# Designs tried in a protein design chat: VH-VL binders against c3mjb8. Part 42

Target 1, 104 residues: c3mjb8
Amino acid sequence: MRIKNKIKKRIIELIELAYITARKGDLELAREYIKLAEMYSRKGRIKIPLKYKRMFCRKCYTPLITGVTERRRIRSKILIRTCLICNWQRRYVLSRNKGSNKEN
Below, E stands for the ipSAE of ESMFold2; O stands for the ipSAE of OpenDDE; V2 stands for 0.75 times the mean of E and O plus 0.25 times the DockQ between their complexes.

## First folded at step 17 (VH-VL; framework fv_pritumumab)

Design U6 (at its last look DockQ between E and O 0.60; V2 from the best seeds 0.79)
Fold by ESMFold2, look of step 17:
Structure U6 (fold): chain C 104 residues (1-104), chain A 123 residues (1-123), chain B 107 residues (1-107)
Amino acid sequence: as target 1 above (104 residues)
Amino acid sequence: EVQLLESGGDLVQPGGSLRLSCAASGFTFDDHAMSWVRQAPGKGLEWVSWISGTGYSTEYADSVKGRFTISRDNSQNTLYLQMNSLRVEDTAVYICAREDYDFFQGYYYFDHWGQGTLVTVSS
Amino acid sequence: DIQMTQSPSSLSASVGDRVTITCRASQSIRSWLAWFQQKPGKAPKSLIYAASSRQSKVPTQFSGSGSGTDFTLTISSLQPEDFATYYCQQSYSTPYTFGGGTKVEIK
């Protein structure tokens, strides 16, 4: 097995753990798990899969939980996600084809 | 087509052990968290356990903590439930459920269910 | 644990009736609420998630509403195939919990 695949698996495990940790209310520990995952990604030059990149705020590293740590609005086929911790926003264009999105 | 097929249900005595399997097909298994849900005969639904897509993180209902272990083998597309120290009140149909995520609404939810396998605990 | 209280436990109705089933959470679950249909001897079928989002291929007579603690499943015109037991379920926090169910019977 390749070492990059093992590190990628560990990155994903940390992001999964961060999300459930945040859902239990421990945002500080959850952010530490995300920061560790980001460090492995940078050091190993391993891209975090898009599914998991979308699970946390890219500015403050807080896992994004609808109605708890983030707000979502849909306007004119654009999804706007707002982190409620640091107020960072990201916009997503809703595609005509399933699964195709443009990230701002 | 998403398919979930449980097996391993049986008649066992109190204090016994049993291992349930849920064979998954038609989707990328490790992309989905999974749960076991049970239903006693003539009763409602009770969530039993949850496992993350990688298998790293797990959660359990209080009624089964320390007795049941959820696991998965992502290379075999199979979810497991190891049940130890079985009690009469564990008698139920055990159903595996797939969790999916709606990115645009931002919610996780159960979207597919297996047919279930019957576990009977009696003496 | 978040308790889910579902009402009524059963009801009798005729084809064409409007049926309303309610579910109350013991604390706010925002919109982390799902509805399931189950017929005897069958697995549950997912109807509604996120309080109001209809699953694919679910007929349009089914709708969900509510947020916070109070939620409603409405069957706008009951069809013969809609006689079943209905459950609500919260996914806001573990342990995930279900309502006690509502059996919809033919009158």
Scores: ipSAE 0.808, ipTM 0.897, lowest interface PAE 0.9, mean pLDDT 91
Fold by OpenDDE, look of step 17:
Structure U6 (fold): chain C 104 residues (1-104), chain A 123 residues (1-123), chain B 107 residues (1-107)
Amino acid sequence: as target 1 above (104 residues)
Amino acid sequence: EVQLLESGGDLVQPGGSLRLSCAASGFTFDDHAMSWVRQAPGKGLEWVSWISGTGYSTEYADSVKGRFTISRDNSQNTLYLQMNSLRVEDTAVYICAREDYDFFQGYYYFDHWGQGTLVTVSS
Amino acid sequence: DIQMTQSPSSLSASVGDRVTITCRASQSIRSWLAWFQQKPGKAPKSLIYAASSRQSKVPTQFSGSGSGTDFTLTISSLQPEDFATYYCQQSYSTPYTFGGGTKVEIK
């Protein structure tokens, strides 16, 4: 496996681990995993896949768990994701047909 | 159509080993986390193990930690459960379940289940 | 671990009856609660997720409500095909845990 692929794997592992750790109630440790993943991404010049970037708050690095660290609302065909730790918000324009998971 | 088909269930003695398989079809396998859930005869459902879509992360129930190993081959669309040091209390129908994700609400949940395969541990 | 207490363990009902099953979590799981139906010798069938979201192709007589620690599955009008065992399950954190089940039998 090429070095970049190994680094990419480690980045994803850390993000997955962070999410699991957060769901177990340790937000601080989870944030550290995300920070580490971001560091690897930056140093390795490896882009984190969008799927995994959406798993944490880009401002405070907290894994986003609905009802715990995140609130999601849909208003006027816009999905609003709010981090409950730092109040940072992301907005996603939904397709005309509500209910499609293709926008993940 | 989503299909999950378990296999590998058998009769084994205590201390024995067994490997279960779950063949998946009808969806992009590596996009979904998978779990094994078991059901002892006449009893309720018990979660056994979980594995992420990539296979990089795994979780286990305390009752099987150190004895069971969950894995997956995404190139073959197959989920596995290696069971070692089997005990009588491990006797159950073992079911594979797909975890889906609702992006709009932000929840992970089981949406499809296999029929299961029977594992019997008896002396 | 999060314990899920489901009640009742069994109930008898007739076609057309309103059936209510409850599930209580030992701690708040917000809305990370699902309901499943299982018939003898068959795979579980997913009914509700996120406490109140009905899965596709699930009949409208099934509904879920609740948040935090107390949850309810309601069958508004029991149909002949609805006699089965029902389970709640929390997906808030691992280990995932299930309620003990509720067997809905014909009166």
Scores: ipSAE 0.900, ipTM 0.945, lowest interface PAE 0.5, mean pLDDT 95
ESMFold2 (binder alone), look of step 17: mean pLDDT 92; pTM 0.928

Design U7 (at its last look DockQ between E and O 0.54; V2 from the best seeds 0.76)
Fold by OpenDDE, look of step 17:
Structure U7 (fold): chain C 104 residues (1-104), chain A 123 residues (1-123), chain B 107 residues (1-107)
Amino acid sequence: as target 1 above (104 residues)
Amino acid sequence: EVQLLESGGDLVQPGGSLRLSCAASGFTFDDHAMSWVRQAPGKGLEWVSWISGSGYSTEYADSVKGRFTISRDNSQNTLYLQMNSLRVEDTAVYICAREDYDFFQGYYYFDHWGQGTLVTVSS
Amino acid sequence: DIQMTQSPSSLSASVGDRVTITCRASQSIRSWLNWFQQKPGKAPKSLIYAASSRQSKVPTQFSGSGSGTDFTLTISSLQPEDFATYYCQQSYSTPYTFGGGTKVEIK
């Protein structure tokens, strides 16, 4: 396995671990995992896949857990995701077909 | 159509080993986390193990930690459960379950289940 | 670990009856609560996720409510095919845990 692939694997592993850790209630440790993943991404010049980037707040690095660290609302065909830790918001324009954006 | 088919259940003695398989079809396998859930005869459901879609992360119930190993082969669309040091209390129907994700609400949940395979541990 | 207490363990009802099953979590799980139906010798069937969201192809007589620690599954009008065992399950955190189940029997 090429070194970049190994780094990419580690990045994904860290993000998954962060998500699990956050769901167990340790937000601080979870954030550290995300920070580490971001560091590896930056140093390795490896882009984090969008699927995994959407698992944490890009501002404060907190894993986004609905009802705990995140709130999701749909208004006028826009999905609004709010980080409950730092109040950072992301908006997603919904397509005409409900559910189409879950694969993005 | 989503299908999950378990296999590998057998009668084994205490201390024995067994490997279960779950063949998945009808969906993109590596997009979904998977779990094993077991049900002892006449009893309720008990979560056993979880594995992420990538296979990089795993979780286990305390009752099976150190004895069971969950894994997956995404190229073969197959989920596995290696069971070592089996105990009588491990006797159960073992069921594989797919975890789905609701993007709009942000929840993960089990949406499909297999029929299960029976594991009997007896002297 | 999060304990899930389900009640009652069993109940008898007739076709057309309103049936209510409750599930209590030992700590707040927000809305990370799911309901399943299981018939003897069959795989579990997913009914409700996120406490109140009905899964695809689930009949309208099934509904879920609640948040935090207390949750309810309601069958508004029991149908012949609804006699089964029902389970609640928290997906808030691992280890995932299930309620003890509620067997709905014919009266």
Scores: ipSAE 0.908, ipTM 0.951, lowest interface PAE 0.5, mean pLDDT 95
Fold by ESMFold2, look of step 17:
Structure U7 (fold): chain C 104 residues (1-104), chain A 123 residues (1-123), chain B 107 residues (1-107)
Amino acid sequence: as target 1 above (104 residues)
Amino acid sequence: EVQLLESGGDLVQPGGSLRLSCAASGFTFDDHAMSWVRQAPGKGLEWVSWISGSGYSTEYADSVKGRFTISRDNSQNTLYLQMNSLRVEDTAVYICAREDYDFFQGYYYFDHWGQGTLVTVSS
Amino acid sequence: DIQMTQSPSSLSASVGDRVTITCRASQSIRSWLNWFQQKPGKAPKSLIYAASSRQSKVPTQFSGSGSGTDFTLTISSLQPEDFATYYCQQSYSTPYTFGGGTKVEIK
């Protein structure tokens, strides 16, 4: 129980560090941090929270930085994210309640 | 509902130390990276330091690196700035800022700011 | 470090005027550019992020444009509450940096 909390904290720390490392331009080291986080997740049987899963490409493990390592497009209320390193993409349905696209 | 309240600003002599706090409420604190930004009297804004949501990763402006330490206590919803070896040029209002992420646009930005706490370094 | 050059440093305008403020980055920051409003003795208020996205509850007279190195904040019809100092800020890479500010004053 207590060990699982330590492992989850480490997973989160590694993904945060990977994102920062990628923003500084070191994509290879950033991918190694993501791979390590994934290894901790598998060995500890701890699911990576959704918000952190969304921070990197699930195919090539590159942290996703808008306009740098990924491209974003909105088509018919669907967000399409494309990894610019390996061209893998994922689609998301837009929320009605919040977001910077609202003019409330 | 989001509130950020800084405290701990004071008058100190050059070479002294001071610890600032920023009490956060109205949101899930550990979901957000935080920054300290300062504004010298009559001057513009200067970013000082940044800390990740977990508290593990930090960044500093070159002017404060080695002298200031950013930290957070996620159980107490509090951000800190430990300032050592203070100089006259550190005189400023220190403001904590919350960073938010718009998932659908994919950008990070400062979305909420505290009122600030004044640090004066003089002798 | 990425330097942000903001112009003009100040300007005088009347209610109803169209006001433009420019900001130039020393290197490309893509669209990682934010705009803030600050009134004397008050904390900054977020207006625009991602170069052109309005923050929630920001009035429609505020708009942002640009990408790469050149960015513009436009106030299409200046209101009495819009007299303030405006700052641009890049969030592309640390150290995050601000422009020098533009004070918008009443004629």
Scores: ipSAE 0.755, ipTM 0.876, lowest interface PAE 1.0, mean pLDDT 90
ESMFold2 (binder alone), look of step 17: mean pLDDT 91; pTM 0.917

## First folded at step 18 (VH-VL; framework fv_pritumumab)

Design V1 (at its last look DockQ between E and O 0.61; V2 from the best seeds 0.81)
Fold by ESMFold2, look of step 18:
Structure V1 (fold): chain C 104 residues (1-104), chain A 123 residues (1-123), chain B 107 residues (1-107)
Amino acid sequence: as target 1 above (104 residues)
Amino acid sequence: EVQLLESGGDLVQPGGSLRLSCAASGFTFDDHAMSWVRQAPGKGLEWVSWISGSGYTTEYADSVKGRFTISRDNSQNTLYLQMNSLRVEDTAVYICAREDYDFWQGYYYFDHWGQGTLVTVSS
Amino acid sequence: DIQMTQSPSSLSASVGDRVTITCRASQSIRSWLAWFQQKPGKAPKSLIYAASSRQSKVPTQFSGSGSGTDFTLTISSLQPEDFATYYCQQSYSTPYTFGGGTKVEIK
């Protein structure tokens, strides 16, 4: 239980570090951080919180930075996110409620 | 209502230390990254440091790296800046700023600012 | 580090005037640009983020435009409460950096 909390902290820390690293231009190191976070999540059977799951490409593990590694388009209340590295796309139906909180 | 209230600014001699606090209220504190930004009297704005909502990651301006430490206590809704080895050029009003995220467009941005606390470093 | 060059450094204007302030980044920051207003002795107030998105409760006379390296804040019809100093800021990469400011004064 205690160990699971430490593993969850490590997962979150790695994803945050990956985003920072990617914004500084080192996408290879950033991907390594995400892959390690995914490994800890799988090994420990710990879900990655949704806000952190949305921070990287599910296919190639690149952190998603608007205008840099991803493109966003909004059409009729549908958000379409496209990874510019591997062309993975994800669609989101935007609710009638306000929206999202900070992801970091 | 979002409120940010800084405290701890004082007159200190070069080489001294000071700890600033920013009390946050009216929002879920750990959902937001926070920054310290400073403004020397009569001058423009300079970013000093950033900390993630979780508190797990931090970043610093080169001018303060190794001397200043940003931290937060999410159970007390408080942001801190520990300033060591203070120099005359650190004289400024220090302002805490809240970062928010627009998921629809995918941008982080500062949306709320405190009034600041004055730090004066003088012999 | 990304250098932000803001112009003009100051200007004088009358109520009702159209005011244009420019900000140039030393490299592309895509649309990771914000604008702030600050009055003497007061905290900054956030106006625009993502180059053109108006923050909540910001009056419609404020608009932002641009992408890449060149950005503009426009005040379409200056109001008495709009006399202040305006700053641009990039959030593309740390260290976050600000323009030098534009002081808008009453003529």
Scores: ipSAE 0.843, ipTM 0.910, lowest interface PAE 0.6, mean pLDDT 91
Fold by OpenDDE, look of step 18:
Structure V1 (fold): chain C 104 residues (1-104), chain A 123 residues (1-123), chain B 107 residues (1-107)
Amino acid sequence: as target 1 above (104 residues)
Amino acid sequence: EVQLLESGGDLVQPGGSLRLSCAASGFTFDDHAMSWVRQAPGKGLEWVSWISGSGYTTEYADSVKGRFTISRDNSQNTLYLQMNSLRVEDTAVYICAREDYDFWQGYYYFDHWGQGTLVTVSS
Amino acid sequence: DIQMTQSPSSLSASVGDRVTITCRASQSIRSWLAWFQQKPGKAPKSLIYAASSRQSKVPTQFSGSGSGTDFTLTISSLQPEDFATYYCQQSYSTPYTFGGGTKVEIK
């Protein structure tokens, strides 16, 4: 396996682990995993896939868990995701395809 | 149509090993986390193990940690459960379940289940 | 671990009856709660997720409610095909845990 692929694997693993860890109630450790993943991304010049970028707050690195660290509301065909830790918001135009919405 | 088909169930002695398979079809396999859930005869459901869509992250019930290994081959659309050091209490129908994600609400949930395969551990 | 307490363990009802099954979590799971139906020798069938969201092709007589620690599955009008065992499951965190089940039998 190429080095970049190994790094990418580690990045994804860290984000997944962060999400699981946050759901277990350890937000601080979870944030550290995300920060580490971001560091690997920057140093390795590896883009984090959108699927995984959407799993955490880009501002405070907290995994976004509905009802815990995230609030989701739909207003006028726009999905508004709010981080409950830092109040960072992202908007998504609603479409029929899950996860394929354009970020605004 | 989403299909999950378990196989590999057998009669084994305590301390034995067994490998279960779950063949998936009708969907993009690597987009979904998968779980094994077991049901002892006449009993309820017990979660056993979880694996992410990528296969990079796994979780286990305490009752099987160190003995069971969940894995997947996304190129073959197959989920596996390697069971070692089997115990009598591991006797159950083992069912694979697909985890889906509702992006609009932000929830992961099981939406499809296989029929299961029977594992019997007996001396 | 999050413990899920389901009640009753069994109940008898007639076609057309309103049936209510309760599930209680040992801690708040917000709305990370699902309901499943299982018939003997068959795969479980997903009914409700996110506490109140009905899965595709699930009949309208099934509904879920609740948040936090207390949840309810309601069958507004029991149909002949609804006699089965029902389970709640928290999907809040691993290890995922299930209620003990409720067997709905014919009166």
Scores: ipSAE 0.910, ipTM 0.953, lowest interface PAE 0.5, mean pLDDT 95
ESMFold2 (binder alone), look of step 18: mean pLDDT 92; pTM 0.925

Design V2 (at its last fold request DockQ between E and O 0.61; V2 from the best seeds 0.81)
Fold by OpenDDE, fold request of step 19:
Structure V2 (fold): chain C 104 residues (1-104), chain A 123 residues (1-123), chain B 107 residues (1-107)
Amino acid sequence: as target 1 above (104 residues)
Amino acid sequence: EVQLLESGGDLVQPGGSLRLSCAASGFTFDDYAMSWVRQAPGKGLEWVSWISGSGYTTEYADSVKGRFTISRDNSQNTLYLQMNSLRVEDTAVYICAREDYDFFQGYYYFDHWGQGTLVTVSS
Amino acid sequence: DIQMTQSPSSLSASVGDRVTITCRASQSIRSWLAWFQQKPGKAPKSLIYAASSRQSKVPTQFSGSGSGTDFTLTISSLQPEDFATYYCQQSYSTPYTFGGGTKVEIK
C-alpha cells in the first residue's frame, strides 16, 4: 500500500472514530481525533473526501450529531446545518435526489 | 431491490469457531455501514457488531468483544462475522442489517434486514 | 450503556383498535429512536426512525412520537397484518440497544 493511501486510511478512520466517540458523549476526545485527522491531511497533502468533511464542524472540529452538537433545518429548499457548539453554519441546496450524500 | 442474504450458520461445539457471511445486492455496498444483530430462540433482538462503510471502524457488544470480528469486502459486496471461542449463549439467529442515513435530518437507522442464519452452540 | 424499557411486554387487541406501545430510555437519546416489527420466523421490518419518521411504504396507521427518554409507537387502527412483535431501538450510541419487545396478539 502506498504511503498516501495509508495516511488517507488513517484520516478516514480518525474521523469515523471521532463521530462514534462523540455519540458516546466524549466530545473533547472526539475533537482531538478530528484535529489529528486534519493534521495528517495537511502534512500529507491528502484531500479529505467530502462525505467525511461533512461529519464535523470545520470551524471548531466537533463531530456534528443531530440533537447534540448540530441542528438541521430546511428553509426554502435549503438545508441549514448549524453547529450548536460554535454556531457555524453550512448550507446545502436540496435536490430531488435524496440519499446521494452518504457520510457513512 | 435491496437484498441481504446471510449464510454460514451451523452447529458447533463450545470453544469452536464459525464464519458468517452476508451477501449484499441492489445498492452501493460501501456507502452503508452494516451491523450484525442476533436473536436467541424465543428472545428479543441483541446488537452484536457494527462496521463503517469504509470498513476502517468497528464496534462490538461487550458480550462478544475479543471473540468476534466484523469485517467486509466491499469489492465482493460481502459482510463477515468471524466468531471464535463460541459459547452456548451465542446460540441465535444472526441477522445482517443495513444502516442508512437521512441527510436531511441527520440520523442513521436500520432500514433493511436479512432473514438470518442460525448458529447453534451445543456440547 | 443505554437501557431501553419497553411496555407492555404483551397486549391483546382487536382489529380496528388503537394500540399504544411505550419505550423508555435510561438517558436522553434525543430523537435517535427506531421502531421495528417482527413476525414469527421472519426478519425484522423497519417502521419508524428518528422517533417519528415513517420508513418508505410503511402504512399510515403507524406513527411514532416522543423525544428525550419517553417514546411511543401508535397504531391508530389495528389491521389484521399488524399482529406481531414490536421492538424499539436506540441508535444514539453504541452499543445499540433494543427494548424487550411487545407482542400484539388477537383478542
Scores: ipSAE 0.923, ipTM 0.956, lowest interface PAE 0.4, mean pLDDT 96
Fold by ESMFold2, look of step 18:
Structure V2 (fold): chain C 104 residues (1-104), chain A 123 residues (1-123), chain B 107 residues (1-107)
Amino acid sequence: as target 1 above (104 residues)
Amino acid sequence: EVQLLESGGDLVQPGGSLRLSCAASGFTFDDYAMSWVRQAPGKGLEWVSWISGSGYTTEYADSVKGRFTISRDNSQNTLYLQMNSLRVEDTAVYICAREDYDFFQGYYYFDHWGQGTLVTVSS
Amino acid sequence: DIQMTQSPSSLSASVGDRVTITCRASQSIRSWLAWFQQKPGKAPKSLIYAASSRQSKVPTQFSGSGSGTDFTLTISSLQPEDFATYYCQQSYSTPYTFGGGTKVEIK
């Protein structure tokens, strides 16, 4: 297996662990995991898959948990996700594609 | 058509071991987290374990921690539950469940279930 | 662990009746609540997620409401095929936990 695949696995592991940790209430540790995943991504020049990029706030690195650390609203066919920790927003245009966003 | 088929249930003595399988078809297996849920005869549902779509992270109910191991082989579309140090209270139908994600609302939820495989732990 | 208390444990009703089943969480789970139907000898069937979102192909007589700690499943007009046991389940945190179930018997 190539060294990039091992680094990509570690990035994904850290983001998944961060989400689990945040759901248990430890946001400080969860942010540390995300920062480490971002460091591995930059150092290894490995893009984080879209599914995982959407799991945390890109400004404060808090994992985004609906109703807990983020709020979602749909206005004028745009999904707006708001981090409740730092108020950073991300906007998504609704499309005709059906189904959930999944890593393939 | 999404299908989940469990196998490997059997009669086992206390302290014994058993490995359950859940064969998945009709969907991209590694896109979905999976859980094992059990139901003792005549009783309600109890969550046992969870594994991410990647297979890299897992969670367990306290009653099975250290005794059960969830795993998956994404190349063979198969979910596993290794059950060690079995106890009488582990007697149940074990059911695998697929977890989907609604991106627009931002919720994970179980959307498909297998029919289960019976594990009986008895002397 | 988050305890899920479901009420009633059983009920009897006639075809056409409005049926309500309640589920209470021991702490706020926001809207991380699902409802399942299970018929005798069969696997559970997913009905509702996110407290109020119906799964595809679930008939419209089923509706869910509530947030925080108090949740309700409503069957607006009970059909003969709705004889089953119903479970609520929280997915706010692991361990995921289920209510004790509500057996709905048709007279």
Scores: ipSAE 0.827, ipTM 0.903, lowest interface PAE 0.6, mean pLDDT 91
ESMFold2 (binder alone), look of step 18: mean pLDDT 92; pTM 0.927
OpenDDE, look of step 18: ipSAE 0.907; ipTM 0.953
ESMFold2, fold request of step 19: ipSAE 0.802, 0.821, 0.800; ipTM 0.892, 0.897, 0.889
ESMFold2 (binder alone), fold request of step 19: mean pLDDT 92, 92, 91; pTM 0.917, 0.917, 0.908
OpenDDE, fold request of step 19: ipSAE 0.915, 0.916; ipTM 0.956, 0.957

